VH-VL binders against Carboxypeptidase Z (CPZ). Designs and how they scored, part 6

Target 1, 134 residues: Carboxypeptidase Z (CPZ), of Homo sapiens (Human) (q66k79r27to160)
Amino acid sequence: NPAGECHRPPAADSATCVDLQLRTCSDAAYNHTTFPNLLQHRSWEVVEASSEYILLSVLHQLLEGQCNPDLRLLGCAVLAPRCEGGWVRRPCRHICEGLREVCQPAFDAIDMAWPYFLDCHRYFTREDEGCYDP
Short names: E, the ipSAE of ESMFold2; O, the ipSAE of OpenDDE; V2, 0.75 times the mean of E and O plus 0.25 times the DockQ between their complexes.

## First folded at step 3 (VH-VL; framework fv_sotevtamab)

Design S2f (at its last look DockQ between E and O 0.05; V2 from the best seeds 0.00; counts 0 for: pae E 12.0 > 2, placed apart)
Fold by ESMFold2, look of step 3:
Structure S2f (fold): chain C 134 residues (1-134), chain A 124 residues (1-124), chain B 112 residues (1-112)
Amino acid sequence: as target 1 above (134 residues)
Amino acid sequence: QVQLVQSGAEVKKPGATVKISCKVSGGTFSSYAMHWVQQAPGKGLEWMGRIIPIFGTAKYDPKFQGRVTITADTSTDTAYMELSSLRSEDTAVYYCARGSKTYFFPYSYGMDVWGQGTLVTVSS
Amino acid sequence: DIVMTQSPDSLAVSLGERATINCKSSQSVLYSSNNKNYLAWYQQKPGQPPKLLIYWASTRESGVPDRFSGSGSGTDFTLTISSLQAEDVAVYYCQQYYKTPTFGQGTKLEQL
C-alpha cells in the first residue's frame, strides 16, 4: 500500500520485504517485514539473540498475564516492522501511549523500568504520518 | 468511590434504535475495559460487548454483532451502547460495568463497578 | 464460546448454615502461564446491579466478608458461604473471563 510511511527516498533505495520469521510474533496481523529493523538489527539471528526479543518472549510471565498480546505485538512491530510493497511503516505512537498508561502499573509493581525500545517517542510515529496500528 | 451513572429508562417501538450512556466519575476511564451486559426480565446476565476507550476498538458477542455499537468519549469519560433494529426480546435492563484493576489485560479481574442499569422496554 | 453451568438452580439454607453453589465451565479457564483461574462470582439482589464478590476463582474483592470463599480450578468451581446471614439472600452468578465473557445461568439462594 503506497499510503504507508516511507523511510528512504525511492530513487536512492527501497526496502526489501521478507517473511516474518519470529515465533514470538507469529500472531501478528501482517506477514512481511524488513531489515534493518527499527533497532538496526540486520538478521533473524541477531534479533532472536537480542535482549529486546527475549524480553518479549517472557513478558507474559513477568507481568503475570498482563498486557498480552497487545504489548508483545507492539514490541513485535518495533523488532519486525510491517513492510508492504517496499515501504516500511512505524507503529503508532498513540497505541504505545495507551498501552503504557495501562501497563505502567504492572511494571511499577515489579520495580521494572519501562523498556527503552518501547519509548513512545523514539520508534513510533503519529497517526497523521501513516503509522501502523498493531 | 468510582461511580458509573447510566441514562434513564426508555420505551421504544420494534425496529427503533436506543442509545444508552454510561458516565464514569471518581476513577480512571480511558484505560479500563467498559462492558455492557443485558438482563431480560427474570433472566440471567448476558455479555454484549466491551470497549477499551483509549483504543476505541470494541468487541462484541456474535449474538449482537451487527446490531450493537459501543463507543467512548474520553473527553467526557462517557461510554455509549447503541442497539438497533429493536425487537420485543430486547426488553431488558442494560448495565455498564468496569474491570477491577488498573492493569491493561481486559477481563483479568472481573467487573468490579456497575452502573445502576437502564430499563429498555420494546413493545408493539 | 465457553458455557458456564451452575448448580443448583435454587437453594434454600437456614441462617447460620453453610451454602454451596457449584459452577462448571465447558472449557478450562486456567491460564497455565500465570496459574490463575479466570473466574468471578457476583451477587445480585432484586432491583440492584450485580456486585463482584470473588475474582481469580478465590480472591475476595475488597469489603466482601470472609464468610464468602471461592475454590476450584480448571472447569469446576465452588462458591461457599460458611454461615448464611439474612442479607446474603440473593441470586449468585459465576462468570469466566478467560475468553469472551460468559455468565452462568444464576443460582437463587433463599432463606429456609
Scores: ipSAE 0.007, ipTM 0.543, lowest interface PAE 12.0, mean pLDDT 84
Fold by OpenDDE, look of step 3:
Structure S2f (fold): chain C 134 residues (1-134), chain A 124 residues (1-124), chain B 112 residues (1-112)
Amino acid sequence: as target 1 above (134 residues)
Amino acid sequence: QVQLVQSGAEVKKPGATVKISCKVSGGTFSSYAMHWVQQAPGKGLEWMGRIIPIFGTAKYDPKFQGRVTITADTSTDTAYMELSSLRSEDTAVYYCARGSKTYFFPYSYGMDVWGQGTLVTVSS
Amino acid sequence: DIVMTQSPDSLAVSLGERATINCKSSQSVLYSSNNKNYLAWYQQKPGQPPKLLIYWASTRESGVPDRFSGSGSGTDFTLTISSLQAEDVAVYYCQQYYKTPTFGQGTKLEQL
């Protein structure tokens, strides 16, 4: 894989749930996450130091307030995935695709590409695979 | 109509430090990787490193690791490359070059815009 | 690091004739997920910076004449100039950007 990209994990993975402790995602609809996240980060320190988290934290400014908080929450679903009953839940692909369709013009307006960690095909799962709405 | 304009030629003594600037005009700066490439006289191209201005994160080739520092000023759309502990082998033309939007999907392509180059001469 | 090796080191071609430059990578630069080759070709004339010609192994950059074409996949790539023009005299480099960018050693193309 180019530039250290990882393979897509299964739609649901067994995991130990931990309390969600990520400032940018404090308003998420869930309170428990797990490590590793969908980007294979294995600690809060790694998550907070990641370029993905940094981008998420400045996304509001970059897009001049457009598409937030929905796009931010979409990012949270990847950086701090939902954990329930010892299982990691993945966000629904159709939600990602819908948001991309709506928000793409905002990215284009500033000549910015869609974030790679919001790749709908790579990190999001189909409805028939047990996804959730972030 | 994006252009990269680099600072002028430099003459340095061994052991000194040089800092070259690269200003972007006619396009966005923050979301594109800025690369630095070294070319010794009559030799090929060597990648030195890159920075993503939005993040301020730089990556370097191990050959230059420890001596090179790449920075970016988003307020002036200017990237910088600083090379310390200069030696005669560092005599070369140094280029800044804009890469594709890194960390974003789906674009990843070559370096499409180049600066005019900056000659650095290291001599005793 | 991925090592790029070009062949030949130098080439002389008559005007109007075909020029062919080869490039090999030490490992595949094809990404299976998008089926794209992370390979570029550059042209550099004396006293000038390199100019991007081809990216994704076979896509021409804007403004590049159609006599330039790139082909290949995986580890073997080729830059072809179908009909050499006088202004095509230059050094050509291949480059992979699948991982940390690396360049071939260059091929000097001269007019015969």
Scores: ipSAE 0.014, ipTM 0.641, lowest interface PAE 7.9, mean pLDDT 88
ESMFold2 (binder alone), look of step 3: mean pLDDT 90; pTM 0.930

## First folded at step 4 (VH-VL)

Design C13 (framework fv_sotevtamab)
Fold by ESMFold2-Fast, scan of step 4:
Structure C13 (fold): chain C 134 residues (1-134), chain A 123 residues (1-123), chain B 112 residues (1-112)
Amino acid sequence: as target 1 above (134 residues)
Amino acid sequence: QVQLVQSGAEVKKPGATVKISCKVSGGTFSSYAMHWVQQAPGKGLEWMGRIIPIFGTAKYDPKFQGRVTITADTSTDTAYMELSSLRSEDTAVYYCARGDYYWFGEDYGMDVWGQGTLVTVSS
Amino acid sequence: DIVMTQSPDSLAVSLGERATINCKSSQSVLYSRNNKNYLAWYQQKPGQPPKLLIYWASTRESGVPDRFSGSGSGTDFTLTISSLQAEDVAVYYCQQYYSTPTFGQGTKLEQL
């Protein structure tokens, strides 16, 4: 394991990285996360009991089409954020914006608003800030 | 850590109905899939069906559809499996198991299992 | 229904030796969109419920020793125990969850 990151990415926050053990996020492009997550949840038990996690599960049951896998990975970027080299990484805002655009008809069909914790301006950052593709 | 506790062994006559309970203790119930699996003596595992308690929606294997009913009571964190028109071939251990729920499909990877309930059907 | 076929039906392996169990699905359980194989492996000891060992074909469940590994993709899968321990004597099942769940017939692993 490397000693740590010499050059801090502009949009990264210092953190202790732990193994990503949440099964719903097992296909994320990274293997390490941290607590508290971006929603200030302190443990896996708290995440699984959270209204945000339950909402994502409900949305999966109600939504149809190709946006579901991408929505899950976007949710994972917030609930189990990427941690590497001692830094919490923030996902790209443009990925969130593109997904919201694609998924909007499906959300409209079930009379549901885009989830607040996936607000593209809250936990997501610009490409020039060192964001990653979730 | 979460545990699944099933009701005790049952002895039934052919044509009867059996209802088995599975209580979740120490963990989240409502948002996980609760599966039921049959294992006849000396035989392998057969999936019967599952329920997602938060939605109240059950799904069954066609082999058991029509005879099996799976329900959930979120107020008591308990899932139930009811099997009707019992035959001697239904003699088996019945397991409940918890599976994670995937956003792009149902997770049938069952990480927590009950201890099993033996149902004996004899005349 | 996707039919799962395991081989062999039974095998005997000496302590410390490698055990290999194969599993074949009648159709692919690989989902091309996420490149994941919807396949799990379970261990069952007499009088006990099954225990999840591996999911997504190769991901070990928490608490499972690293001597257990899963490999394969599409229709052909393998469970490997690199160095058999006495506590590994059990029946092993593969299971697909690409569609309505189905289990293999089971492979009985005995100590030689």
Scores: ipSAE 0.012, ipTM 0.542, lowest interface PAE 9.0, mean pLDDT 83

Design C14 (framework fv_sotevtamab)
Fold by ESMFold2-Fast, scan of step 4:
Structure C14 (fold): chain C 134 residues (1-134), chain A 124 residues (1-124), chain B 112 residues (1-112)
Amino acid sequence: as target 1 above (134 residues)
Amino acid sequence: QVQLVQSGAEVKKPGATVKISCKVSGGTFSSYAMHWVQQAPGKGLEWMGRIIPIFGTAKYDPKFQGRVTITADTSTDTAYMELSSLRSEDTAVYYCARGSDTYEFPYSYGMDVWGQGTLVTVSS
Amino acid sequence: DIVMTQSPDSLAVSLGERATINCKSSQSVLYKSNNKNYLAWYQQKPGQPPKLLIYWASTRESGVPDRFSGSGSGTDFTLTISSLQAEDVAVYYCQQYYSTPTFGQGTKLEQL
């Protein structure tokens, strides 16, 4: 069914969906993303050169256990946001808040602040606004 | 086609140190995780550790922590595994293997390219 | 770390018959947010390094024959060879990559 459900979800922006090509995000629950991403990067080349993507990649090496891969998938929701039926979707704020609480001791152990591009109040939205669990 | 070529067999005395090389050809080296896996004769596989060459950062299994050092030389596309304070129980085939994705995904799909193995014999 | 246990330790199967190998993890390797199981299967033939067969519990690696399939979720996983060929005689290992990688002890598959 190419038509599918065509109603605009709450808090979704219209977008052209493209294949998800970021290697770090290949295990995400979705296969399509869009540009600009939530940080206003305009192409995959710009994303891969960004300090946010580099930091996310390095965190694989610094944080062990449960915080990884949850943290990576959260970052993917911002850098390669889910695109579905011509709409970009934002991840749920409560997922970000819960993960930050769980991961904070690990970040403290390596003397690193929670990344600004994962600010739960800036890039994430509420369930009543149609968020998804990354 | 990417290939991993390891150095030849070694015979060592207890207490010695061994250093094994793993050269990558035909593919990207620096941005992939390079793993080392031990297999004792007739036994299973044990992960020892990995390095991400572009960062020079190594991670080790606690069982080998303190005796294993994994390094990489990005100018020669070669990873190294050094095991010190050898004992007879370290007699094994040692494999290098490349992670299935770039440094961003060192634990993703598993290890898709493997070296031929290096036999290390520790005997008095 | 996560302990991986395989069963049986060895089995013999006639050519053309189905072979089934089981793998259990000491804790779940299913990540609920992406609904993926961080589990791989490897084949090792005598004198050769291991070869990746399956990842994400059920996704077949490129070039691997379709007689190989993986199933299961959470803590219980199965590798199935639907119709054994002579070339499939090998030791099979499961491996988790949910945390620091660990392998099962291996299952030796022999031709009956």
Scores: ipSAE 0.005, ipTM 0.545, lowest interface PAE 12.3, mean pLDDT 82

Design C15 (framework fv_sotevtamab)
Fold by ESMFold2-Fast, scan of step 4:
Structure C15 (fold): chain C 134 residues (1-134), chain A 123 residues (1-123), chain B 112 residues (1-112)
Amino acid sequence: as target 1 above (134 residues)
Amino acid sequence: QVQLVQSGAEVKKPGATVKISCKVSGGTFSSYAMHWVQQAPGKGLEWMGRIIPIFGTAKYDPKFQGRVTITADTSTDTAYMELSSLRSEDTAVYYCARGDYYWFGEDYGMDVWGQGTLVTVSS
Amino acid sequence: DIVMTQSPDSLAVSLGERATINCKSSQSVLYKSNNKNYLAWYQQKPGQPPKLLIYWASTRESGVPDRFSGSGSGTDFTLTISSLQAEDVAVYYCQQYYSTPTFGQGTKLEQL
């Protein structure tokens, strides 16, 4: 909210940070996450059983080359979001948009649409809103 | 497909407290703002406040500040609105609505609404 | 608080004709950094909750018929129904979300 509403919740009102234990996200640039994640999964067990996690695993297998590692890390930003000082951070929308462009031919080749949970306008935010590069 | 299901109609006496629930199913709860909107009979819409469930942070319109409390239970995907010191002019339909408020104003207004809960305050 | 004022309070339009509803904000709701107007339009039929029609002043919500369009920027906004259908009879509200959300007083659209 540009006029009067706080863009960033105070640390006292934020989520509790826990260790990032999801193996698929072990190479993320951060070590702490929180529950519920951006998809409202409440535990590691729920994440691993989710259709989003299964889809990310399938895409990791099918999409080799430049976009594969970046796509997985983008998924991790939603499924195991970065948590710093008791505050969950949203990944940058421009990173999502750039990756979507780079990966579009690979998705087209396997007849897959860009995943709904990685919709760049849903879980990603603007650079001036304090987003991070996953 | 996201649905918001509110608790049923309430009849209260002046001075009482009412607590209305709004359960989210079929979609995202914790990272969206859950708004509460009052509509008195034959009148327009008045925003009461909102909560961002993942942070537990509530914001209220000054008109309702001190009488309204908005909470969320992320274990049951349910938001609550509690209004105390009820007066006859609080007779209204109360709506819960989902909006993007994690980074306030991202992408759209209130896209999903509950069916409404009629609260009647009479002696 | 940003005050939202709609005009007219009510209007009657014949089926197939154009309906125009105006909304004015007491302060600009255009955020310069992203060039977006934090303005939404809702439709409410008797006994039903409001339904989001338009957000970002001109973006139509999924499932909303093409006859609905939004325009304007800054402080002056318009909702247009290009060809009125019977099911469009309702009260229409504009709402800003640039700051603490506020709604216009509503415009009652009736069939002539």
Scores: ipSAE 0.000, ipTM 0.501, lowest interface PAE 20.0, mean pLDDT 81

Design C18 (framework fv_sotevtamab)
Fold by ESMFold2-Fast, scan of step 4:
Structure C18 (fold): chain C 134 residues (1-134), chain A 124 residues (1-124), chain B 112 residues (1-112)
Amino acid sequence: as target 1 above (134 residues)
Amino acid sequence: QVQLVQSGAEVKKPGATVKISCKVSGGTFSSYTMHWVQQAPGKGLEWMGRIIPIFGTAKYDPKFQGRVTITADTSTDTAYMELSSLRSEDTAVYYCARGSDTYEFPYSYGMDVWGQGTLVTVSS
Amino acid sequence: DIVMTQSPDSLAVSLGERATINCKSSQSVLYSSNNKNYLAWYQQKPGQPPKLLIYWASTRESGVPDRFSGSGSGTDFTLTISSLQAEDVAVYYCQQYYRTPTFGQGTKLEQL
């Protein structure tokens, strides 16, 4: 397992692109997504039943519109990730980190933690890995 | 994987208050809905209420509203149900259960994980 | 509140035979925007908590045997056990989650 001797080339991350149907994500800058999503949900039914989608659907009300639409778009990048030409695109980690920093006072004001599924080190990647700005 | 563990059986006098705990282990607590369900001996299931721990928002069935209080402690991953002004007809097994919730429709997935139940006996 | 009514209150079925339990809601539990029925079925054995069998009226929970199936839409729903096994003797409940949750009164399934 010597470093730099046996590292394999990146596996192709191919996917079948489908229309973006999530109500909460209707204002995303893209029209196609894929299943499984980044949380490994396999259908619209599973996504809509998830606690992550429910949280995203109510955050606008709870935060009184603070940090919107950016927070919603960030969540959509995980729950309904951008799909282009059969390829899944992960959102940029630095965008997540910057948004968390500016949104923290609003979350603190309502005594709520930043959502675990939006932990910037989970589903977000670096710019040199071809991330996109949601 | 996830498990709900409830506190032990209680024996109470009429007019007393009982508080039952439900600890979540092995899974997500904060963003799931925690429900409480009553089952009297030999009878069916009655929904009492729920809480969404991440929001601290509780909702109750009108039948229990005014006597039931549901709370959550996210630091210990524990939900609580407190029932006051106990009557003999409150003798029942009380279950906690995990489910999903929505802001428009409170439950979208049913209750997939249940605690073992807590028997509360109210007698003089 | 949405009232859930099950029929029959009890039934006895021989091993290997089909068991059918019906559930009726006082108003539709079909949400037109996503075309889903907010209805679940639970199995409860003596001394145990309920166990989720079916959600969205017809989707089997992981680990639930293929002999269990749910059908119906709107206000009329059915749980079917295609070939009764001894371990299926239990009380079965339907539950709506379209509004504040309500359960049917339960159907006791016994081996004949």
Scores: ipSAE 0.006, ipTM 0.510, lowest interface PAE 11.7, mean pLDDT 81

Design C5 (framework fv_sotevtamab)
Fold by ESMFold2-Fast, scan of step 4:
Structure C5 (fold): chain C 134 residues (1-134), chain A 124 residues (1-124), chain B 112 residues (1-112)
Amino acid sequence: as target 1 above (134 residues)
Amino acid sequence: QVQLVQSGAEVKKPGATVKISCKVSGGTFSSYAMHWVQQAPGKGLEWMGRIIPIFGTAKYDPKFQGRVTITADTSTDTAYMELSSLRSEDTAVYYCARGSDTYEFPYSYGMDVWGQGTLVTVSS
Amino acid sequence: DIVMTQSPDSLAVSLGERATINCKSSQSVLYSSNNKNYLAWYQQKPGQPPKLLIYWASTRESGVPDRFSGSGSGTDFTLTISSLQAEDVAVYYCQQYYSKPTFGQGTKLEQL
């Protein structure tokens, strides 16, 4: 049972941390991730070939304004989740919900639905479960 | 009245490559997911992969990953499935199918329009 | 992978009688956010491609007769044909789309 700040967050999964190599996520606030990622991709090659990664890249180019950088970082938290001290950290659901609300007009303008892999109830967890704020 | 028309039957030797086409007519092509499904003789259905033509993005079942390539040509409304390093176990009918939705769902919530199927026989 | 298991493997039913086919998923295909079951049913006749009958576990595809109905939630699903017609003799497949698509092994429905 680790104590204090060393305590494992309730929503964290045990993992082996590797260096974050995904170029789209190079400006994330963390330097380590893990495989399989939250979508069960097993390597960088698989992530880069994934429809989710390509969709994230397309959305970044189609959307304008303040939504673009936050959406990319949210996607990074799912495709290359933060890994610290042997534990993967799932991103915060409330951050996803807030961002979806802010981004909705931009998605409506291009007639596109919020991406399914970023649905706030799939890979995101609550703050009381030790989620990561991307 | 959307229709999917596939290329004709193929007979191949082990180790060869086969490429099957699936032409869409009478409906929208580019924004719908185009799936490929394998059915071995007397057996059930097995999903191989899909492409969303507007994005050019393909996703594959790991069982076929590295041997299957799914592509699309939006100028001719045609999807393709290429399977390499053929084995006798690849003898099957291959179906193309259109998702019942656009690109919103990664795997579609149903496949509402199907091609007639293409028989591929792999024998020495 | 989510494994889909159908029961029975084969079923013989007299014309006009009810046919019931079951499908179990190895994990829940109910998505809590939208309260939808990511489950479809297909009909396949010999020499023909599959035909979509039901999606979202219970929504009937356009043009499908009302004698076909789907029910269930989570891991246990049922396809019901209220009154079998000769044209309904076919193999039926359940399919999940909650993750990478997987099909059940199929249930062969024959006329008794």
Scores: ipSAE 0.005, ipTM 0.525, lowest interface PAE 12.5, mean pLDDT 84

Design C6 (framework fv_sotevtamab)
Fold by ESMFold2-Fast, scan of step 4:
Structure C6 (fold): chain C 134 residues (1-134), chain A 123 residues (1-123), chain B 112 residues (1-112)
Amino acid sequence: as target 1 above (134 residues)
Amino acid sequence: QVQLVQSGAEVKKPGATVKISCKVSGGTFSSYAMHWVQQAPGKGLEWMGRIIPIFGTAKYDPKFQGRVTITADTSTDTAYMELSSLRSEDTAVYYCARGDYYWFGEDYGMDVWGQGTLVTVSS
Amino acid sequence: DIVMTQSPDSLAVSLGERATINCKSSQSVLYSSNNKNYLAWYQQKPGQPPKLLIYWASTRESGVPDRFSGSGSGTDFTLTISSLQAEDVAVYYCQQYYSKPTFGQGTKLEQL
């Protein structure tokens, strides 16, 4: 006889929304984010110094073809997640999976694995849970 | 500024149960892990368990499993730790602490701590 | 469980001098996929709760003076106080959060 509580959808959690100030993410489909982000970075300074952010900037130099700008926006969904109405929104897992397939030849060409922080099962959720297209 | 305020000191007899509260104010409660840490007199820190309030899901150190129950009330931003079958060895200061945890990972660091609650178990 | 071992158990340092505290984990707390060390440092003064100083091995918590720095990777970590001040006299704990959280036994830092 567990005394469980009615919980919020996993795709959304309560947050204080702040303006999205990370220039590399200025073309995202949203204008507000939150701290800590999905990787538990607590400020813009921490994000910009992170290995994940540096990796995204390096990938712009190494990867060619159609996946480059989409990969950046996918990274933005994790490093500067969408915040709307006091809730953090999670990007769609199927978008992540589709992008991984498109980018796989480019990653293979540079002998590099898909980044762990973009693992489609870590920070991404299903459409029935209110995900968005990053 | 986020603050954690714990209930006051308790004196209990062996075999009794104690329940300590930890109220969060000035910050987010429901999506952060709320940890409980035991510190016996003159000793170090021992992790007891944590709850993620939005899910109501608790995890415990095996050393305390079966005796400890951690709960949360998201409507009042309060976490609770209940320790049963008290023994003299349970005499300690008990701390609640907040760690960042969203539905995707483990908490890192415990950034905000309560003031501590002294529980004395004596005959 | 990951066992955390600190050294020394007690350390006396003169004001203005460098203090160094070491922490060793029984297994690596470096997650190779994200290249992060799941290691934190705390300061505890008598009668007070612990205060977070450093997380992810080397990131200073907001409001912590720059004389505190963390370094190391994998199994060997160091907390350094570049110039000891009177208010730094405390017990210092390392903690891993790679798995179920565990703390070191603590290092008591005293003024010489």
Scores: ipSAE 0.000, ipTM 0.501, lowest interface PAE 17.3, mean pLDDT 82

